# VHH binders against Arabinogalactan endo-beta-1,4-galactanase (ganB): the designs that were tried, part 30

Target 1, 359 residues: Arabinogalactan endo-beta-1,4-galactanase (ganB), of Cellvibrio japonicus (p48841)
Amino acid sequence: NTGVADNTPFYVGADLSYVNEMESCGATYRDQGKKVDPFQLFADKGADLVRVRLWHNATWTKYSDLKDVSKTLKRAKNAGMKTLLDFHYSDTWTDPEKQFIPKAWAHITDTKELAKALYDYTTDTLASLDQQQLLPNLVQVGNETNIEILQAEDTLVHGIPNWQRNATLLNSGVNAVRDYSKKTGKPIQVVLHIAQPENALWWFKQAKENGVIDYDVIGLSYYPQWSEYSLPQLPDAIAELQNTYHKPVMIVETAYPWTLHNFDQAGNVLGEKAVQPEFPASPRGQLTYLLTLTQLVKSAGGMGVIYWEPAWVSTRCRTLWGKGSHWENASFFDATRKNNALPAFLFFKADYQASAQAE
Key: E = the ipSAE of ESMFold2; O = the ipSAE of OpenDDE; V2 = 0.75 times the mean of E and O plus 0.25 times the DockQ between their complexes.

## First folded at step 15 (VHH; framework vhh_gocatamig_d2)

Design y05 (from w04 with W33Y; at its last look DockQ between E and O 0.37; V2 from the best seeds 0.00; counts 0 for: pae O 4.4 > 2)
Fold by OpenDDE, look of step 15:
Structure y05 (fold): chain B 359 residues (1-359), chain A 121 residues (1-121)
Amino acid sequence: as target 1 above (359 residues)
Amino acid sequence: EVQLVESGGGLVQPGGSLTLSCAASGFTVDRNYLAWYRQAPGKKRELVAGIYSGGKTYYMDSVKGRFTISRDNAKNSVYLQMNSLRAEDTAVYYCARETYSRYGYDTFQHWGQGTLVTVSS
């Protein structure tokens, strides 16, 4: 009924981009009171997909570059998990309201030339990883690309992208992945990523109308706090997308707080406003949210759910915004118990049903 | 271009009511978080009420039960119905579009020019 192939895999995974940095900052992770390797822990708990972000040339940090990403991918692979590489195509965070062009490309004003740069960068990155036997299973071309990608900061435009430019650029990334996959004979699925389901509905429509069609997976960030769709309504959006474009939908980012307490100087992104009546800000509430969400996605015929940065625990290190974590209260580790694993880990191996009828 | 234009402010007696309007352009209100802020003389700007894209609402404690934030998608506008106004509600009220980054604590805001609400006998 969803137009998606019956044999579509269903991933339950995590974005673990911060782990190397956290460990470098002195973070330890525990399960049942014992120190553990977080990658192995996630794998043991049932995670089968690791998402990792890549910045182009972030000079403000020594992490999330190709070297760090290679480490992350290696750790994921060694633990037996599949991998999703997330190209931000920026020297900093990209999000629905920020898509800054890398400094190295800022001088390029010609769209075709810029597209070539993007293509070459994507190709070179994949080639480098492949040389290390770290080629990802999925490649996300852009991150939350709600607005036009590769924009100058001073002239950033919100809203509807210039699709003449945007389609060329996005397709260059897609083509880079396709060409590399074809050249090497190694399959790679292409993900396009939009924040929130309501935005995906109009964005992918416009994308299609402008020739952005050669992708495999619709990636969504879903946070009920910032979405038109309540959790019970999410399947409707997923179904609409899948029925319209005949592409599987994957939630590539989501999270829920296990507490409202702040354990460090960094403010928590997910506060009281993130809490829904159905799911208290507790370890059990967090788990229940994840179980519910994941079941709904599975029932809708989705391709999977990835939790965003469940290992971003509080440390002495700083981000762009301050010392500590903005996300420790939404991690999978209990800061009150030396980062002991929380019940949230149970969502990886839960028995999800493919049809709503089986619920 | 993103624009927010507030209207509806004015002088009102204590216990009176006002409805503020915010006309949005360059984005759709039903797909965004919108909020009303206020700033009294000599005080910091404070969040009064917010409405999420999903329709969920937030109110500061002092205005709960008195103020109501709503939106009209057809008019691409957000409103603040203010009842039982008090002297302490006197401020310039601003409409804002706000988005959040999950990667840190980064926020993106668009502001209107503000509209003055004066509550005085």
Scores: ipSAE 0.024, ipTM 0.424, lowest interface PAE 4.4, mean pLDDT 92
Fold by ESMFold2, look of step 15:
Structure y05 (fold): chain B 359 residues (1-359), chain A 121 residues (1-121)
Amino acid sequence: as target 1 above (359 residues)
Amino acid sequence: EVQLVESGGGLVQPGGSLTLSCAASGFTVDRNYLAWYRQAPGKKRELVAGIYSGGKTYYMDSVKGRFTISRDNAKNSVYLQMNSLRAEDTAVYYCARETYSRYGYDTFQHWGQGTLVTVSS
């Protein structure tokens, strides 16, 4: 109630990477029956951070390139929200299964030359955004980098990175952000992002042993169905990470279904297996999940919670994943009521205590 | 490059035991999500047991207390120890590498060819 005791702001945010594409597909968003601009809606509901993914040069889409990302950052800034830029360092999404080198760099076999390309790309991107007054407050150097980054498709290695190579490349991206921030005097926080707490506990140990240390924030994806850490156990992982590395933890991705109904022909990713015993797949259950998670994160001294793609609603558009949305049942918008806002929006303004013993 | 090869299936009497093996290549079983599935004739493939990247295990209700999943990092292999077998356990058993799958969950799974387990008096 009376504020946070630590020196780090606590973020409640949303990844809004799909909004421009969804609106181009005819999506409208409503609150209390009235059409609204979704960026303004999130800000009005109390969101303070917008996360957006950036792909290098994806030829299969017109979105998540620098032009689209610039539009997202501008909309977020105009609504008064801070921003997190999520470099994928690939021409498509990156995740624990794939970290594909961009086509433009596929000819580079020398690690130092590849590190230079990564450095220059990061610097040039930040400079371009800075010229538009869109410099992000936080930058992710990679997305869900559980496996080695910048791999060729035909030599993809699942699991254990070559840490000589991986550390060189990760540090190149970190150094690009640090050097830009120092040169311009404009602060940027650096996030390293790993999917699921159990993987982060292992990965950050490896990173430290291999000289990847100059970052500000430990970013986690947390999806209960894919983690061996239940929601009540999550604070244990957060505490271990923060005590070991002296860096705050932020949940940069999470989601929960408000229904198990499918509103289009695209199968939803979060189905029956995603449902936890204490949180039914209902609008109230989605909200209660978020309230509980966010309180646990704040009580553990964490830095914030970002919801993944709450605006990825059902449309007739075809994406890489097919026609429709695989996520409409996890969005913050009710498909049965013309995408009217769901109760989950209340999570942004709830009063979270820095050391509460709730639950 | 990712390959999973199951072995150890066969004919066994009710109440008996059997150990299934899954040899992995092209990835390490350490730090990966592995599972056993089974498919009886005319039925859909169903989860039996799994192991998370950090080592925690989980089981379908019908096999809890009878089946144990484990892995051996040195042999790069996953095992399913099946005890107190019943006729209803008759199926082709598949080893799978489960993916982190926001983008089409089942398209990221890697499957073995399966090994037949027949429980018959």
Scores: ipSAE 0.378, ipTM 0.726, lowest interface PAE 3.6, mean pLDDT 89
ESMFold2 (binder alone), look of step 15: mean pLDDT 81; pTM 0.815

## First folded at step 16 (VHH; framework vhh_gocatamig_d2)

Design aa1 (from y05 with G50S; at its last look DockQ between E and O 0.48; V2 from the best seeds 0.00; counts 0 for: pae E 5.6 > 2)
Fold by OpenDDE, look of step 16:
Structure aa1 (fold): chain B 359 residues (1-359), chain A 121 residues (1-121)
Amino acid sequence: as target 1 above (359 residues)
Amino acid sequence: EVQLVESGGGLVQPGGSLTLSCAASGFTVDRNYLAWYRQAPGKKRELVASIYSGGKTYYMDSVKGRFTISRDNAKNSVYLQMNSLRAEDTAVYYCARETYSRYGYDTFQHWGQGTLVTVSS
């Protein structure tokens, strides 16, 4: 028993942060051979949630700033989908290996001052979006915050966070969302995001012990290749988290390759090692993985599954890591057929069953 | 800076025991995936044992029941207890931290310099 209300929504969504950039680079998306708007396509195929990343002040890219994010959110909402805003609180990608403080805040050494900056930034961002009628339904405070957030690059620690500092900072973000929601009367659910279920187990325990408790959703990245938990074991971790903290668990990032072929100069992140015995690297294998994963999450009482960047197709443009996409082989679009929609889209409208466990 | 320093290697007779140590810095071992690899002369490096952040362990088949991977959080170290050593266990043993980033890399590894284990009569 997760302690979550029976009427808790179950989201099946996609992170579509790259779409604007891809289109600017000449990318087109197709369904049944016809060019389509990707946001409308996802919506039509049954996606009900769009996740969008936000960087603080990335100078190396013109995307994923507030302007680009606003555009993405608008496209999602116009297509009738809910939205999840993902604050990276960094000028670049955050993950379990790096949580770099924005340059604008790098001079702030006092934790309270830094917390205020984060609070203000979060508030201002939400206010700006709200002014545009683009307020998200969910806000993710930090991205894969396995390690301490807002760290200096030269002194980055890959270990136990200084929780006095970390809790203050995380709570400032949470409070900003809470306060804004309260002030405006517009509901926003707060998501905290940890990479891989095994890490969530210890992290949320420590978070709780240090006063990080006012969130609504446990967000997880789950990639079987890099997890202690195999796919069939994932429900155990979800159940433990939900039973322990009485918060719903949502997979906010996952992916699977539909091929091992590389269509551009950028290497594929998901290669042969990503392939699970049960799911070949094929369009059908990708779909089956998603169907299986999503059913397991649903059965465990989870809140949803979001596929990470299914529209990051190959283009002529360069990202931070080079020309092309490192993810085209895990997209929902067939590079061999001019980015025609793959069977993976079927996972959005599949009939997933809730657990029959008596409340 | 992430660093791994192996120690404990040496010469041992068949049937003997040896404990390898890996001292970690720049990260905490109980929050990371750690592994022992070995490379015998003329052979490829192979995974011997690993321990996940949650404590789950893995062993290659040939060392099951003989080797034990463990960690000491207070010392921020990982260990490989090797019992009933065989000649075929002779290799340079490496400690590794493995992590990932979906941003351009599927695997990120930190390696120690290795420690030589020689099993010989």
Scores: ipSAE 0.219, ipTM 0.669, lowest interface PAE 1.9, mean pLDDT 93
Fold by ESMFold2, look of step 16:
Structure aa1 (fold): chain B 359 residues (1-359), chain A 121 residues (1-121)
Amino acid sequence: as target 1 above (359 residues)
Amino acid sequence: EVQLVESGGGLVQPGGSLTLSCAASGFTVDRNYLAWYRQAPGKKRELVASIYSGGKTYYMDSVKGRFTISRDNAKNSVYLQMNSLRAEDTAVYYCARETYSRYGYDTFQHWGQGTLVTVSS
């Protein structure tokens, strides 16, 4: 840590973790009827940050491992976008319902030994990426860490029964990033990520009380369907977090359906319950949702908005739940027009206003 | 290990009241998303009411002002107070713990066995 103040811009970004896999399954992406490289398309439309998830060693897929993540980071960098690496610290998705310890660490019960494994993994990953000129600009230490991280599957608790353990493990990841940045002189911002604002208000209080303080950014998932904060109420939560912890808030995940139609055999996660009164499930409604959300975040002094998986289109790919996409109706690509770009891409370059107070 | 056990259903006259209870085990109801669903004969199951991790509640339009969802962390239980019951409220009522998941997980949705509510004179 040099003490140099970073001039952190307001980010408008996309999580593009599925793109390599979708293309391997035959997906093509179009803009104005022409085939395009999706990374270049996002950059051309004004996206400035690509988020990508990393799993430790998921044997059920060939993707979201270090090789796949390196390819994603390379494509993002070549298109001129900054990058955010999202450590899940698991062999599968982590979220508020599960934070499963990787199989490689399943034998480790001692917290200090587990913290060392986490530290070494984080350091080795950053070093490997740095050697390829792919060091990310931001790192998430965990994904939606609403419950205690690195839990055994057979004793999973939907809560944080041991905050001292949780804090030790979280700080180990943070320290790995800080130590790497200091040793190399290459700045990396640290993000801690909680799903939904109401949960973050509770979690960050607990984190501070337990000595988790050395991070740069409060990352939130915001999906209106699953939050008790409606879109007009979201600025209140952002303000409370920023005023209390003096850390900028970034929305690192959001999405909205452009249609309620299902284009494959996989049921869509964002159905009728996801629709808000002000924003119909239409291409214009999806755009208007993003414009409204992003303006509210910027007005509240937030750091940015990242859309989750706008390129997860319908293909022959299989997930843990079967063939197809559970998200094609929330993508930025129109399944009825050969994955031609939707109006939602306009949210990246819209002119968002900061606070009205000028002195 | 996760179990949800509903009780309190029965036969009631139109305009009457019932309180449904849902005893939870294998998890704590605190900071969890819990919901009541119902399924009437010949109809699809529908969400009736839910309570978010922070305590905010949701109600379907047809029950707003008549039904109240609540939880008691000390008893590890969820309740549905049903007032001004109507014939169209006749259904099997299910308590559920629902997960936030955009990955299509079904393994974290947990259901009770249901309790029958019949509104008839």
Scores: ipSAE 0.096, ipTM 0.565, lowest interface PAE 5.6, mean pLDDT 89
ESMFold2 (binder alone), look of step 16: mean pLDDT 81; pTM 0.808

Design aa2 (from y05 with R31S; at its last look DockQ between E and O 0.60; V2 from the best seeds 0.00; counts 0 for: pae E 10.5 > 2)
Fold by ESMFold2, look of step 16:
Structure aa2 (fold): chain B 359 residues (1-359), chain A 121 residues (1-121)
Amino acid sequence: as target 1 above (359 residues)
Amino acid sequence: EVQLVESGGGLVQPGGSLTLSCAASGFTVDSNYLAWYRQAPGKKRELVAGIYSGGKTYYMDSVKGRFTISRDNAKNSVYLQMNSLRAEDTAVYYCARETYSRYGYDTFQHWGQGTLVTVSS
């Protein structure tokens, strides 16, 4: 037994970063045929944590800025859910392929000056949200930071050639959160987020060797298609991380298709290659995947599971990457029934057993 | 500047062996997901073998036991050792850096221009 004790909160949550944009694009959401507010729907179905991404200054969109994030956080809080703020520290998506420095910081080449800019931005963001009574319960310092953060686009390296620089920048963000929490007496948990368990095993070893230790939660993306770890093997990685670093693991991103049908012009990210033999691409298969994953995480002593973008439905609008949604076949809403809620919502209230020490 | 350059293709007799190489630049092979694909005339491009950042390997059923994927971190390269070659293995072989994208594979998946393997008597 290496997991979190039974008296520790276990989160079942959703990343709802697209909801405001989808509604502006005309999306409606239904449950049992009736139009509903999606934030209230998630809360009523048992979700207890809303994750939301923040970009620094993305001029190509009006969403995922501080104004949009504030609206999402307020809707989540009004529905009674806790919140996780996901700093990308970029003007666009950050992921294992890219960690682009924001344009506002592009002129800064000195690591100490860049660390200061990151610190001040993090502090100012938290202070602004706090003034609105929207201070998040958890903060991610970066998103899928598999490669060195804050890289210039023209010299991007898909790796971490300078861990001393990377550690200085990561610790700057961590310190900003810690300092704000201490100054105000308001607790905030710090999450560091790596895509896929096999990469986290490597990354956190290097992070510790380079002095990145002052965080609370190991955040993982888990998408079976792209992991060396099958679902039955995932508890092994969770146990290794928790035994080695004495930090709880939370799955901060996962998803599974409820169909392979495409309902718009945008190709779906989770296609045939995403399907596991034991979980058909059907409404029941999507639910069974989530029930199985969440039970495995809880049994391993993990801290929770967050589903990524269950409300990113098909609309007439264009995003950066194309018209429509690349994710409607993985949402919790049935495109064939006017976005009526799918069985996947049952995963929030399912009866999950704690680690073996409670049995 | 992600680049993948395949080499080592050629003509080989049935039952023979061939080693394909994939030189990577713009990223490190030990921190990424690498795979070999192939496309035979008139067929869809299909996954042959893959290697994850942690070193775990996967193979399509028809090549399992005959092909071996490996990597050399010092040379930043990935290899496909092909043994007991059959006529059905004739194809253009592509090295690919696999990634996931919430927007579609084509935007974030990288591969080379391919190397031709011909297995004939």
Scores: ipSAE 0.005, ipTM 0.307, lowest interface PAE 10.5, mean pLDDT 88
Fold by OpenDDE, look of step 16:
Structure aa2 (fold): chain B 359 residues (1-359), chain A 121 residues (1-121)
Amino acid sequence: as target 1 above (359 residues)
Amino acid sequence: EVQLVESGGGLVQPGGSLTLSCAASGFTVDSNYLAWYRQAPGKKRELVAGIYSGGKTYYMDSVKGRFTISRDNAKNSVYLQMNSLRAEDTAVYYCARETYSRYGYDTFQHWGQGTLVTVSS
C-alpha cells in the first residue's frame, strides 16, 4: 500500500507561530468563557504537535526569530506536545511565490559556499535549541519550496528549480539535520514541504532525480481552493506520493473558515472562494472539513495534519500587510465571543481510522 | 518578472478554427496553473479553460468539446485550440497565471495583454 512503517505516528497539530505576537498585542484566548494559555489549551484538546516558523534575520518584526521560536518551542514542550521547526531560510515569508535569500547571504554567489552557510546556520540553530533542551522532533528544511530556494528577489524565478543549485542547497540543510542528529544521538525527522499535492507530484519526482532523497516526511500544504485535487481526491495524491517514494505524507498546513465575516481592517485570505460545497463557512463546517480531511489523510496512510495558525486572532497590531489578522475568520477562536474556543478543537481528539492495507 | 504574451487571434468565419498561443516567461508553465479567459464587449471576463500543473484541465460548458487547452513545456507556452468557432466566441482572449498567498492575499493573477478573436461571416 503506502510502504510506510506500521508504527508511523499520526500527528494532529497546529502551527502556533503567531501566538507570542498575538499575546504581546493583547490577545487573549478562552475556553468555556475562561482565559487560558493557548498552548495548554491545544494540548488539552488533543493536539500533539506544534509547528513553528523560523526566519533567518527578519528586521521588520520582533517575532519568529530564534528567541521567539525558543519561547514557542518551550511552551509547546511544556504542554507536552512534540514540535516541528520550520526553517524558512529567509528574512521574510516564503511560499511558492517567493523564496528570498537572507540578506546576510545575498553576497554569496557560489553555491557551495551558500550551501555551507545554510548548513552552518541550520546546525547552529539546532545546537542553540538543544542547549535549551528544545530540540525539535521534526525539522522542515525550507517552507513551501515549490520554486528554487535562496533566490535573489530581483531575479526570482517562479519555475522549475535549477536543480544543480537547488539540490545542493536543500541537501545541505538535510545534511545539517542528519549530522546533528547523529552527533548528538537525538532523533530528528526531516520534512520537505511543497504547496499543494499536484505540485508535490512533479517536485518530488524531480527532487529524486536530482539527488534529493534523504528526507523522512513529505509535507504538504493543502487548500482545496487552490488545488487541483478536491478533498475526496486528496487520498489519491497522498497514495501516489507514498507509494512512489515510500515516505509518509503529512499535511503540514491547511485551514478552513468558520465564518466569512471580517472582524478587522485586514482582509480575509480565505473568503467565499474557499468555501467548499460540502462545508459551509461555519463553526460546524470548519470542524467537519477538518474531520473529513484528517480521516482521509489517515485512511491514505498519512502521517498527520497540522492546522496553520489557528491562533492568529484579530489584534490592534500590524503585520507586513496591515493592521489586524488576515486569518481570524479561519482561526479556532470565536471573535464574536472574546476568542472563545470553536468546535474546530474537536478534530484533535477525533477517532480516525486507518484503512486496511490492500496487498 | 512574470510575463505572458498572447498571440494567434484574428478574424475567422463561423465553424472555423483558431489556435491561440501564450508565451510565458519568468515562470515555467509545467509547474503552474494557467488559464485562458475571454472578455466580450460589454460583458464580464470569464474563464474559458484552465490547466493545472498536474495536467488536469477545466473548460467552461459552452466550449467543451470545441476548445482544447494544452501546454508545451519546451516552449514554455500554453495553447488554446478553438474549433467550431461561433459568433458568441468573439472576444479578447487573455492568458493568465494564477497563484496564491495565504499570508495576506487571496489569488494572484498575472495577465497578458490579450488577443482579439473575431468570429464573423
Scores: ipSAE 0.263, ipTM 0.695, lowest interface PAE 1.7, mean pLDDT 93
ESMFold2 (binder alone), look of step 16: mean pLDDT 81; pTM 0.808

Design aa3 (from y05 with R31K; at its last look DockQ between E and O 0.32; V2 from the best seeds 0.00; counts 0 for: pae E 9.7 > 2)
Fold by ESMFold2, look of step 16:
Structure aa3 (fold): chain B 359 residues (1-359), chain A 121 residues (1-121)
Amino acid sequence: as target 1 above (359 residues)
Amino acid sequence: EVQLVESGGGLVQPGGSLTLSCAASGFTVDKNYLAWYRQAPGKKRELVAGIYSGGKTYYMDSVKGRFTISRDNAKNSVYLQMNSLRAEDTAVYYCARETYSRYGYDTFQHWGQGTLVTVSS
């Protein structure tokens, strides 16, 4: 009954962090055989939120820097979609296995000095985007922050040995967003993001005990392969989180393969082990997975579902890990039909029922 | 250092049973994806069975109903119960830890040294 949960739209969105790079690598996207702009296609199909990752200073790539993120945000806003900016606070992907401090901050050992660097970076980023009329509607303070953030590589631990440090750093990012929003009068919702529901149940308990409370949204990655929670069990975790912390839950990452075939030399992350018994690895299976997940999230009172990288298609370009995509079999584009749109796009406009028992 | 050590292989008659064990160190089995693979002479290594952190299991069609993967979190170990063994099940069996990697690399980073299973009259 607060203004956050009751007035918040239910989002159906996509992470489109790879699109600019894919197009530079020669990718085209089609619908009904016709070449289309992917941002306009997602909007026309009913997507209402675009998520985009930001790295601090990733010298190994030309993308996911502020220039690339600004282009993505501009394209999303021009197509009429809201935006979520995902700070990694690292020079590369952050996830449950790694949360590496950016090289530019590697010399900082004092927690308060590091917190200031994080605060200033967050503020400067928001100010730069605001000057371009690209201020995001939501901001993630970190990505899959299951382990302590901003760790040195040589002393990495797969845990949170110093919650006081972790809380200081997380709150610094949250405060930067809050202070910017307050100063400018422009609303921004703050998301904290944990991979998998079972980890979030423990992590948010620890976060509350250590004074991390001033955020708006609990963001989850949900990939059935790596979760203790099956789709039928997922509403239980969502309900527990929302009832305990009084914050809406949003699935900020999910995906499902439309095929098990590999279309390039890069091995696909979502293979045979990703397949659930109820949803074959087929175009219809991908769609029914999304319809089922999204209905369960909405029925549980959740805030939305964001699909991860539905536009990361095969190209001639190389990453650090090989030529091609590791995700083309989970994209929304049919590699056998020149990236023609797949049925999964129907998930954005499906008629999802709220619970009849909801207030 | 992550290590996986398989044991329990041996010679068995067709129709017999064996239990393979995989002792893990350097990580916990209840928060990781573990799988059994096998490699017969002259053949490619193939997935046999897997167990997700949430306890869900996956099996190759040729072993469904005959093999069962399980784990013991207190002993930090994963098991493969193999029943109704056939000559075609003869192979070196490997335990593997799956590393989650969305960012463009293969999912397997850690393998055991293997244990030989021979199904022969």
Scores: ipSAE 0.006, ipTM 0.281, lowest interface PAE 9.7, mean pLDDT 88
Fold by OpenDDE, look of step 16:
Structure aa3 (fold): chain B 359 residues (1-359), chain A 121 residues (1-121)
Amino acid sequence: as target 1 above (359 residues)
Amino acid sequence: EVQLVESGGGLVQPGGSLTLSCAASGFTVDKNYLAWYRQAPGKKRELVAGIYSGGKTYYMDSVKGRFTISRDNAKNSVYLQMNSLRAEDTAVYYCARETYSRYGYDTFQHWGQGTLVTVSS
């Protein structure tokens, strides 16, 4: 371990980007049978970090824009939690399969000009939030940026990024955060986010080789189903990353099903294939997975674990892909009990131990 | 555009060897999970072998020790070396790229057209 563990906080948090939308759709959340504010619930249960996604100009939804994000950040802050703002730099979902350039920038072909646009957008966003006293503690520059960011949909490449372009763009986002932080004197940690540890190994190597080095945290999505690393092997990847780049690693997305049942018309993303041999798809299995994962991350010297969208419960609302939630079976709320809190909440306050550093 | 093109299939005698090739475009093979599947007549498609971006490999039990999945990054291709072929290995073999999305999708799979392998005396 690079020793970063000594002074690095350990976050246990949740991405709560869907909460406003779910509530608008009539969703309610309960604890011990009583209706509760979900942000307050997470805070009360020990969550200390809220991650929130931001789209550039998604016209297909009225959520996850700056207005909605501001509400989310405000709710998190009011509940006493830190916040991580996730810039998708897209008008839609970004992941290793797609990094679509915002329509507003689609006409920009010059990399420097595009970098400026990204810089300005990032700066303006932070400024706007700051004016509302909602400046995030961490900023994630891009989301699961395994492939080149800001790509045209029709020419999307799933290969090695053009790093001349990609580094310029990523660094512009990083610089925007750095500059704003410096200008205002308000600290912000920069997160770069890669899906799955095996991909982080090659991606951050290439990033470093191409001048992407001024970030604070390596963010990872980790889903055992789709990873080369089994859960017990995850610490090896974390250690390698931390030892190589001297940056803390944080799991910024993970999840596990508490059931395989489908409660709505939307198919479950995490199905039978997501179930690991040692963790059944049950409320207890979900909790045990989280406890085990989080302990492993902590032992490896990681910076934290964020559960992805634990409040994406089933509603009558539609996503781009259908009516209902594709994730209700992996939420922290029991659909069979009117979204009563599941045991998964216990992972926020569990006693995780740091590894003894060999002096 | 993601494309996969299989080749190398054919007729082979039991105990023989064959190498299948999968030429990829639109992505780099060493940064993605690639797999070989096969489908025998009247049977379900099954995973034969996979190779992760980090190089870790997987094999179904019946082909362990006989089949080897590999890749050539320079050629952006994945291969399946099949040795000691058996009649039960007869199938259409498919190359696939697999990724995931949390947004309404389980696994994204890109498939080739397949190549027929027939093991017969």
Scores: ipSAE 0.286, ipTM 0.698, lowest interface PAE 1.6, mean pLDDT 93
ESMFold2 (binder alone), look of step 16: mean pLDDT 81; pTM 0.811

